# VH-VL binders against Epoxyqueuosine reductase QueH (queH), part 6

Target 1, 182 residues: Epoxyqueuosine reductase QueH (queH), of Dehalococcoides mccartyi (q3z8v0)
Amino acid sequence: MAPKLLLHGCCAHCTAYSFKYWQEQGFAVSVYWYNPNIHPFMEHQSRLEAMRKLSAEMGFELITEPSYHMAEYFKNVSANVDGRCRICFDMRLGQTAAYAAGHGYEYFSSSLFISPHQKHQDAVCSAEALAKETGVRFAYADLRKRYSDSRHITKPLDLYRQQYCGCVYSEYERFGKPNSPA

## First folded at step 2 (VH-VL)

Design l10 (framework fv_lutikizumab)
Fold by ESMFold2-Fast, scan of step 2:
Structure l10 (fold): chain C 182 residues (1-182), chain A 119 residues (1-119), chain B 107 residues (1-107)
Amino acid sequence: as target 1 above (182 residues)
Amino acid sequence: EVQLVESGGGVVQPGRSLRLSCSASGFTFSSYGMSWVRQAPGKGLEWVAYISSSGRYIYYPDSVKGRFTISRDNSKNTLFLQMDSLRPEDTGVYFCAREYDSSGWFDYWGQGTPVTVSS
Amino acid sequence: DIQMTQSPSSLSASVGDRVTITCRASQDISNYLTWYQQTPGKAPKLLIYDASNLETGVPSRFSGSGSGTDYTFTISSLQPEDIATYYCQQYDNYPLTFGQGTKLQIT
């Protein structure tokens, strides 16, 4: 009855309203966790645990990959660190679209489209290209003005707070830039 | 719900030391980065120290580097600022502030504790 | 260091007026800018983050806009309780820096 949408969750805080939005648009939504761009392993686990708590609170199905594919991330990114964000989007959205195609989902989307700090157009271009390649439809909405709403949902849950975007490169950009105090 | 309460301010002579504390409640203290921000009488806001949630990353502006030390005790939900070699220009109200979602801005502030450096 | 310059340093307006404050960064800060309100004797309060996003519980008469180096904070219809000093802050890079503040008075 309701069309099935696989929603890639980049973190609990971005996923909360993204899930609610797509459910309210009439979709049967499952959330997909695949984030090999989160390092180190303990940071990945803290964020995954926050997502598990959100899943329990909001009542959505959370699908997780059995393995942490950090090595695959670095193999894909190391040759082009300056283009890593697009490569990262291609990896996460590509895996989401592939899972969707293999498991009867008509649509895919991502919580990436709620964050004001992501390279929004790069993520959109990645998703559009992957929709053409896989035949799975990309459900797009610019939810950046709803970021506060997503935070409002997660605030009372007191979930883990990330200190950087995800990868070691973003950690360096946050904490290690040449102009940062030592 | 979220509360930050500073203490330890007072009047000190130039060249002396002072230790400020900030007691946090109503949230998981160990999950948030914290800063100290000061305000001189009649002047604007000046950031003076940052410490990450784990305590691993610590930053200061040049004005206090080498003199001030920020630290935290996550088991006691307490933030500290050790101020050494105090100067008259360090006079001001010192606020404890919670970092919003690793962004470098502050969603909750304490009421501030006054520090006066003079004879 | 990234220098933040506010304009004006002080402003007098009447209840119901539209008030605009500008904040200029010495370099591109990619919308990594907040606005705070501080009433005398109190701690600052977050109003706007990421240049244009209104914090939860903040009245809709407050808004922010801008990009690159130039940012604007607006109160669409000034209320008596809005008497305060307003500060912009950048978080693109350390050290974190604030504007000098804009003191708002009502005539």
Scores: ipSAE 0.012, ipTM 0.547, lowest interface PAE 8.9, mean pLDDT 87

Design l11 (framework fv_lutikizumab)
Fold by ESMFold2-Fast, scan of step 2:
Structure l11 (fold): chain C 182 residues (1-182), chain A 125 residues (1-125), chain B 107 residues (1-107)
Amino acid sequence: as target 1 above (182 residues)
Amino acid sequence: EVQLVESGGGVVQPGRSLRLSCSASGFTFSDYAMSWVRQAPGKGLEWVAYISGSGYSTYYPDSVKGRFTISRDNSKNTLFLQMDSLRPEDTGVYFCARGRSYYDSEGYDYAMDVWGQGTPVTVSS
Amino acid sequence: DIQMTQSPSSLSASVGDRVTITCRASQSISSYLTWYQQTPGKAPKLLIYAASSLQSGVPSRFSGSGSGTDYTFTISSLQPEDIATYYCQQSDSYPWTFGQGTKLQIT
């Protein structure tokens, strides 16, 4: 009997190898989509549709929230923009751990741990705190050296390619500053 | 003025150690990943070490893995390269460079937009 | 490791000429390619990133293009100060690798 793991998917490209990795570790893996940090709405939808396409190709269960929670993101980060990445991790991993606790998952993890662009230490600290709070176990692996493996899986699928991390602050950081790509 | 200044290079015998430093000024050092890149006399560029802005992630090519250690002190705006078990083929000019990383679901684009002037390292008997 | 091969290894051209340098990767690098200029005795300078994006402050005569495994760097009208060695670099996968360099001389 395989233990159940709920894997938070931050994007299709990060999720592909993360899913395969945890499945190969002996888990029954479902992917959870909750990304209120992706703006604007059409960008969120493009990334979600890429995840749906990946789900169909790889055969995993994709669980989505019924509504787009952009207002919750801004409510939580507007007074502390400098700390927004940790707040964002707490929101996404917190919702994942809560869903896991409520739906019979023994473990949770995230595709955030494959991304070389995330504040990895903050995400680990967030997940460890949430595991203690919820009683759901945090399954950790540093998969940043495997990012190219995840990309190898998704390149043939011609999935939507994002151009910034997700939030309007990260979009400004990439495109609005001098010398940034346009 | 954004600048990087390397120091610590010199002549050293094979098997010994050397520690390079790179002093950063004119920008928020902790916001940027940093790399060391070397160039042997008359040869091309070779990347030898990477460190993320926080210092949590480090990467090396196999040619130096286990022998070189990159580190940073963000409170002092300083980057380091500890070079152990030096070999004659480690001879070259060592540059520190500031990295720009662009988030992309396909991978990462890492361009080095600011470079120091380089510090020479000669490993010979 | 991804091997980066530049062509030609050296070339000579006259002021005003269009100069083209090619960089080929041993596998697809998804446009994660950077071009640098190095004048003798100096550190490299960033010219082009993301295969085709011009670095701020770099003259518009420099351009880059390409995708997959094949990339091109062009100087539309060569100037005397462009005498240098040019390097491509991929950042698709660790370890990051450079081409061997193209030495440009003006005659």
Scores: ipSAE 0.007, ipTM 0.497, lowest interface PAE 9.1, mean pLDDT 86

Design l2 (framework fv_lutikizumab)
Fold by ESMFold2-Fast, scan of step 2:
Structure l2 (fold): chain C 182 residues (1-182), chain A 121 residues (1-121), chain B 107 residues (1-107)
Amino acid sequence: as target 1 above (182 residues)
Amino acid sequence: EVQLVESGGGVVQPGRSLRLSCSASGFTFSDYYMSWVRQAPGKGLEWVAYISSSGSTIYYPDSVKGRFTISRDNSKNTLFLQMDSLRPEDTGVYFCARDYRGYEDSYFDYWGQGTPVTVSS
Amino acid sequence: DIQMTQSPSSLSASVGDRVTITCRASQSISSYLTWYQQTPGKAPKLLIYAASSLQSGVPSRFSGSGSGTDYTFTISSLQPEDIATYYCQQSYSTPWTFGQGTKLQIT
């Protein structure tokens, strides 16, 4: 039987090729949605809807956490905003690894490893530490060169286009210098 | 096929106004941010304004802030740039650009042919 | 504002040559970098987005690399139709800013 891999999906656009890649490596892949780092709630829902549409199109199982843990995100991040990305990776990959351990998945991974915009090495270090803690194996591939292939899959589907990484800090960093009349 | 066609350019004296238009076809105009980018003779590209798909978010660089106004009419698939208090340094070709805006990718994927604006001094 | 410094300002190369252009941002732009080609008298054309992603329909001889503040654009084997000015642009933070351009001429 094909080994089971739980793939954390950070967004539809990164998940499309990541899913295809791991399926082609011989894994039985389920996609896991847990993104308390996406704010506000309406933005989270728009991105989840895009993931549901991708799931229907590609035929993968999508597992979603029933609760939106935004408060837990801010509790963990507020005292260390400069280090928030590593905390964010630890939260999302930690939940993924824990779900994997509890539900018979031999491996976990993430669509984070295809994004050209993520702190790649920090995410790898987070995943490796969590694999050690949980006993679930971390399946790693650097898919940043395959990002275009993921977008080739999703562009025809006309899915919701996110404008920032996820958190309010990332939105402000990208767009927080609006013009005002002199 | 995506097409953007600019109009409204011309020769104008300093202190005067011009209104540029960009007619969009071949895509759902109301789904896209839109931008204006200009290019002075023999110089590089300079971004001058963007407007969100709904029109609610607008941005200008300091060089045109308070003088230029970007707007759109989604029912007519048209983008506008109202240019007031024109200066010789506003001289250039003005391009309408479709602003494909996202976190994973962000770029100008289609451009109009450009419309020339000359502010004589 | 984020300043984009592009080098060289101009270069000449022969058909078949490898051509490299660099772009440096005054602060980290997290791979929010695009490369455009502008042939004389025409509008710019998108070649590369997100630092290294090739736009559909663009020849594979064009590539991009880099992260943080330093980015590189490469043409692996120069063709006559590649005579153009090339621009980098950051879309990390408003206002959006372009490099000053690199004028490429072929002998």
Scores: ipSAE 0.333, ipTM 0.780, lowest interface PAE 3.9, mean pLDDT 91

Design l3 (framework fv_lutikizumab)
Fold by ESMFold2-Fast, scan of step 2:
Structure l3 (fold): chain C 182 residues (1-182), chain A 122 residues (1-122), chain B 107 residues (1-107)
Amino acid sequence: as target 1 above (182 residues)
Amino acid sequence: EVQLVESGGGVVQPGRSLRLSCSASGFTFSSYEMSWVRQAPGKGLEWVAYISSSGSYIYYPDSVKGRFTISRDNSKNTLFLQMDSLRPEDTGVYFCARDEGYSSSWYEFDYWGQGTPVTVSS
Amino acid sequence: DIQMTQSPSSLSASVGDRVTITCRASQDISNYLTWYQQTPGKAPKLLIYAASNLQSGVPSRFSGSGSGTDYTFTISSLQPEDIATYYCQQYDSYPLTFGQGTKLQIT
């Protein structure tokens, strides 16, 4: 019996190789979608649809949180917007670890560990603390060298292309640049 | 209101060192990823270093790897580039540039300093 | 490394003309491409990101298009202040690479 691993998927593009890697390490992998940090709702749905297409293409089980917990995200972030990425990691990895504990998964991990551009060590520290708290084991691998491999898997599938991290704060940073009048 | 001001450039002999600084104002510096980009006289742009908002993630192209060190002091809103073992090929104007912020996969340099000139000559 | 090739290296055009610059990547970059304007003596300015999105505060006469390996930057009606060198940059893979630049002169 292969040990069961619940893999948090932050997006289809990062999940593709992360799933392949953990399956090749001998795990029975299910992918978990919980991303209340993606706003607005229609952007969340576009990214979720990309994940559904990837699930169909790669043949993995996709477990989706039935409720969109945007209000919980803002409740947790509003007092410390500058530290929101660590809070965001704690929320998504925390929900993943809790789901894993409640549903018989021995391990949890995340596609967050494939992006060379994310706050990798903050995400690792979050996962390690949650593993201790929940008793679910954290499966860690530094997959940043495989980021291009993951994108290679998704490029032919022509999936939805996200243009900001996810939250309204990251969207504002992308699109809301100040302009000086003439 | 966002301002980036480079300093520390100058004329230096091959094999010597220079340290560039970039002073940031008008935004929460500790929340943004930063890069250095250079431009040789009459040539195009070349990316030379990247650092994450926390300073934990750092990337270089092979042309400067092992010779240049990027660092930051978030308490002083300052970005640094330590350039060791300088070569004539390192001659150019060095710009500090702000990356988009919380997702460094973008590398969209939305604000740049005016640049500081570095000349490596015998 | 991904090679970015711009065409043409330079061009001259008249005020009001439509100007087109192309950028070709040596491999598929999935629209992870920016366009910058560098006016003489100044730092570069971001105009277009993600191949086709106009940066806030940039005039609507600037646009970008393309996919895969082939990308285009267009100025629909050239203005005198558009005298500059224009650069594309890919951000699909490390190391980040720029095109060699296109010098635009107004006649």
Scores: ipSAE 0.006, ipTM 0.490, lowest interface PAE 9.8, mean pLDDT 86

Design l4 (framework fv_lutikizumab)
Fold by ESMFold2-Fast, scan of step 2:
Structure l4 (fold): chain C 182 residues (1-182), chain A 121 residues (1-121), chain B 107 residues (1-107)
Amino acid sequence: as target 1 above (182 residues)
Amino acid sequence: EVQLVESGGGVVQPGRSLRLSCSASGFTFSDYGMSWVRQAPGKGLEWVAYISYGGGSTYYPDSVKGRFTISRDNSKNTLFLQMDSLRPEDTGVYFCARGDYRYWEDAFDIWGQGTPVTVSS
Amino acid sequence: DIQMTQSPSSLSASVGDRVTITCRASQSISDYLTWYQQTPGKAPKLLIYDASSLESGVPSRFSGSGSGTDYTFTISSLQPEDIATYYCQQYYSYPYTFGQGTKLQIT
């Protein structure tokens, strides 16, 4: 029987190849949607709808948390905005690991590891700590060189195009600063 | 003032090497993927190389793959293009261009003024 | 590689005219297309991104439209300063490719 892996999906565009990769490694993969770091709510819903379309196209199970924990995100981040990415990783990966532990998944991972993001190592450290704490195994692969492969899967599907990472701080950083492209 | 300034171009014989530099100012260089684009005399634009904002990913067309290497030093806000085994068809004006914001694909919104490279015998 | 073909390769028009340039991709590029303006001896300037979005600071007489493989760039009322070569570019997949360019002259 294939071991069960719960894959946290941060967006459809990062999830497409991440799902394919772990399936090809011999796992039975379900995708988990928990992204309280996406603001405002309508932006969150647009990205979730893109993930639902990807799920239908690729044939994977998509598990969604019913509650949008935006208030919890801001409670945790507002006192330490400069450290918000690690807090965000701990929230999303923590919820993923907890769901995995409660529902018979042996492994968890995330589409975060396909992003050529400078805070890649913070996400790895978060996941490793959570694996030790929960007893769920962390499946790690550095997929940053596969980011273009994931975009190749999603581009022809005409999915919602996100314009910033997720949080209002990242939106301001992209569009509100004097040197932003918008 | 948001700007990119290229340097390092010149006249060089076939088979030799050149290293181009591009200095960025007026924006957070480390947040952007960068590209090199060239233009042969009297011809159109040709994309030459890409590097992601953190330096973890690079892409090249087959015409320069194995000969050119794009790199960056985020601490110095500088982009580089190492050009080895130069050929006459590499002759042109080389522009650096700002592209992707973080890992989101984006248009080339800021361009340098270009630096000329002539490969002649 | 995705081939980008512009039509026409050159055109002449009068001040005040509506000018249209087309760009055809050899496969669907899902709106991952830009339009650039290049005046002689200068670097290219971004005008349109994501097929139809006008870059900040660019005059509203410039517009883009299209989808799939067929895209159009329009200047609604040509001005003397619009004399330039215009390029489309796809950023759907690597390698990124440009059209051959359309040289715009004013009579």
Scores: ipSAE 0.013, ipTM 0.567, lowest interface PAE 7.6, mean pLDDT 88

Design l5 (framework fv_lutikizumab)
Fold by ESMFold2-Fast, scan of step 2:
Structure l5 (fold): chain C 182 residues (1-182), chain A 121 residues (1-121), chain B 107 residues (1-107)
Amino acid sequence: as target 1 above (182 residues)
Amino acid sequence: EVQLVESGGGVVQPGRSLRLSCSASGFTFSSYAMSWVRQAPGKGLEWVAYISGSGDYTYYPDSVKGRFTISRDNSKNTLFLQMDSLRPEDTGVYFCAREGYSYGYDYFDYWGQGTPVTVSS
Amino acid sequence: DIQMTQSPSSLSASVGDRVTITCRASQDIRNYLTWYQQTPGKAPKLLIYDASNLETGVPSRFSGSGSGTDYTFTISSLQPEDIATYYCQQYDDLPWTFGQGTKLQIT
């Protein structure tokens, strides 16, 4: 009997190899969608649809939270925009660990650990603290070397591709600020 | 500083083989997908081979599929292109290129200076 | 395969001029397009990715725009060091394909 792992999916492209990896490590993996940091709502829905298509293609169980907690995201980050990434990790990994604890998952993890664009160590620290708090074990692997492999799994599937990290702050940082070369 | 240095080019007769190498430095080589792109004399750019960071995924256009093999040795920070059954139309400068990352997108952010390959009788 | 067509194939302009090069894809490539600069005897250099994002260290006089099948590359005020051949490339679908190139000369 394979131990159960709840894998938080931040997007389809990062989730593809992360799911494959943990399945190959001997886990029974379910993917969990909770991303209130994705704005606006239509962008969130496009990314969720990509995840649904990946779920159908790869055959994994996809668990989605029914509510889009955008207001909660802004409430938590509005006073500390510079620290928003850690707050965002705590929200998404916290919800994942809580769901895992309530539904018999021995382990939790996240596709965040494959992305070279994330504050990796902050995400690790968040997950370790939440593991201690909830009693659910944190399964860690540094999958950043596999980022391109994950994209190659999704390329033939013609899934929606994101152009910014997720939040309106990251969208503005990519598209709104004047270019400032060295 | 990211550096890519190609070697192994030369003059060969049609039907023969040639192996190109690309030595990488200044970044964690195994974290990046790599490609080979060629350019015929006086012509434009043509992508000819792609390999993922792990080496588990490779892609080729129909023009070279079955004749060219891309590989990598991550312990030595080296990319290879094995070219078999060479044809005159394979003549050109061969560049190695590093694939950049942008939230699920691929593009070439750094290139080597190229190594010339001439296939003639 | 997705065909990429650049216009014009060659162009002459004066220092200080606004230069525009276009790239047309045979199908919608959803902004998965780069622009490269290549000087004779040198490797290509990335200028723009994702159709409109300027690569770090590239001067702000270079810009990209467009969507769907039609994309534009602009140099707002041409400098002597900008003499080069410019290429667009799509990365929406395999195989990756390049435009034929636009050779820029200063007269």
Scores: ipSAE 0.248, ipTM 0.691, lowest interface PAE 3.9, mean pLDDT 89

Design l6 (framework fv_lutikizumab)
Fold by ESMFold2-Fast, scan of step 2:
Structure l6 (fold): chain C 182 residues (1-182), chain A 122 residues (1-122), chain B 107 residues (1-107)
Amino acid sequence: as target 1 above (182 residues)
Amino acid sequence: EVQLVESGGGVVQPGRSLRLSCSASGFTFSSYSMSWVRQAPGKGLEWVAYISDSGSYIYYPDSVKGRFTISRDNSKNTLFLQMDSLRPEDTGVYFCARERDYNWNDEYFDYWGQGTPVTVSS
Amino acid sequence: DIQMTQSPSSLSASVGDRVTITCRASQSISSYLTWYQQTPGKAPKLLIYAASSLQSGVPSRFSGSGSGTDYTFTISSLQPEDIATYYCQQYYSDPYTFGQGTKLQIT
């Protein structure tokens, strides 16, 4: 019996290789969608639809949190925008670990560990703290050198291509700031 | 500073082979996808080969598929292009280029080598 | 394959002029488009990526705009060093394709 791993999926493109990796490590993998950090709502829906298409193509179980907790995200982040990424990791990984604990998953992980643009060590620290809190084991692998590989799994599927991390702050960082000082 | 230096170009007869190399420095080579782009004398740019950071994904346009082979050695920071069954229309300057594929699926060429000339003539 | 059509193929302008070059894709490329400058005998240089984002270190007189299938590159006040061939390129879909180039000359 393969051990069960709940994989938080931050987007279809990051999830594709992350799912393949953990499946090849011998786990029975389900993907968990909880991303209140994606704004606006239509951007969230476009990314979720891409994940649904990937789920159909790759044959994994996709578990979707029924409510869009955007208000909770901003309530938690607005007092500390500079520290928002750690708060965001704690929200998404916390919900994933809690779901895992409640539904018979021995392990949890996240597609966050494939992105070279995430605050990688903060995400690791968040996951390790949540593993201790919940009793669910954190499965860690640094997949940042497989980021391009994950994109090429999704390339022939013509899925929605995101242009920023997720939150309105990251959209502003991508498009609103000048490329060099004035 | 990012540097890409091509070598291996030259003059060859049609039907022969040539192998190009591109030496990379100033960045973590194993974290970037790479491409070869060529330019015929007095003509525009044409993409000819792509290889992902790990080497697991490789793409070619139909014009060179089956004749050209892109490869990389991440331990030596080197990119290669093996060109077989060369034709006069393969004549041009061959550039290696680094791709920015770690910015939310952006895959554009931010740095180019100086190019190495290839002439296929009888 | 996505075809990229540049207009015009050549352009003559005077120093200080506003210069515009257009690029049309045969299908929507969702702003996955770059603009490169190539001086004779040199490698291309990235000027604009994601249709409108200026590459670090590139002068502010260069700009890009557009969406869907239609894109424009502008030099707000032409300088002598801007005399070059300019290329658009889509990176939305494999294979990557370039426009035919626009040769900019000074009168």
Scores: ipSAE 0.081, ipTM 0.632, lowest interface PAE 5.0, mean pLDDT 88

Design l7 (framework fv_lutikizumab)
Fold by ESMFold2-Fast, scan of step 2:
Structure l7 (fold): chain C 182 residues (1-182), chain A 122 residues (1-122), chain B 107 residues (1-107)
Amino acid sequence: as target 1 above (182 residues)
Amino acid sequence: EVQLVESGGGVVQPGRSLRLSCSASGFTFDDYAMSWVRQAPGKGLEWVAYISWNSGSIYYPDSVKGRFTISRDNSKNTLFLQMDSLRPEDTGVYFCARDLYDILTGYEFDYWGQGTPVTVSS
Amino acid sequence: DIQMTQSPSSLSASVGDRVTITCRASQGISNYLTWYQQTPGKAPKLLIYAASTLQSGVPSRFSGSGSGTDYTFTISSLQPEDIATYYCQQYNSAPYTFGQGTKLQIT
């Protein structure tokens, strides 16, 4: 029997090749959607709808949390905004590992490891700590050189195009930040 | 508005080192990934280094891997390229370039500096 | 590594002419291709990304098309200020590679 891997999907674009990669490595892969770091709610829904379209096209199981946990995100981040990316990784990967442990998955991973725009080593450190804590194995591959392959899969599907990482802090930093001192 | 200014180029002998700098202004530097691209005399463009906005991701082509180190100081809006063990084939104009941030595309260079010349010759 | 072959290496045309430059990738790049304009002594300027999307502020006479491995850059009505070397670049996979360039001259 193929070992079961729960793949956290941060967005459809990053998930497409990540799913294909782990399936090709011999895993039975389900994709897990838990992204309380995406704001506002309509942005979250647009990205989730893109993931649902990808799920239908690629034929993978998509597991979604029924509730949008934005309040939990802000509770955890508001006292340490400068450290929010590590807190965000711990939240999303933590929920993925916990779901995996509770539902018979032997492995977990994330589409975060394909993005060239993420704090790669912080995400790896978070996942390794959570694997030790939960007893679920972390399946690691550096897929950053395969980011374009994921775009190749999703481009013909005309999926929603996201313009910032996810949180309102990243949206403000991209579009609204005041001029920096010279 | 957006401006990138390179410095630190010069003439060096093979085996020596140079450190290039790129000063950014007119935009929020830490919102953008940055790259170095070089151009040999009379030749085309060659990408040589990439760094994400937070230094979490760094990439090099095999031609410079292990010899060049890209880094950034977001508090000073400055990008660096440390070039060690320089070879004659490293000769060229070195441009810093801002990566147009697009989560789906990620590698279009929408603004470039004017370049700084590096000559490696004995 | 993906190799980008650009043709022609140079061309001459008259003001008002339609000019085409081609770029061929050694493997499929799924429209992850940019076109740049470089005047002598200056930095490159982004004209087109994602094979066919015009950068903001770039004149509409510039266009891009193509798919898979074969891409074309077109200037529909050449103007004097278009004298430059043009480069394609793929960003489908690292390392991100450029074509050799096409030097455009006006007669």
Scores: ipSAE 0.013, ipTM 0.458, lowest interface PAE 8.6, mean pLDDT 85

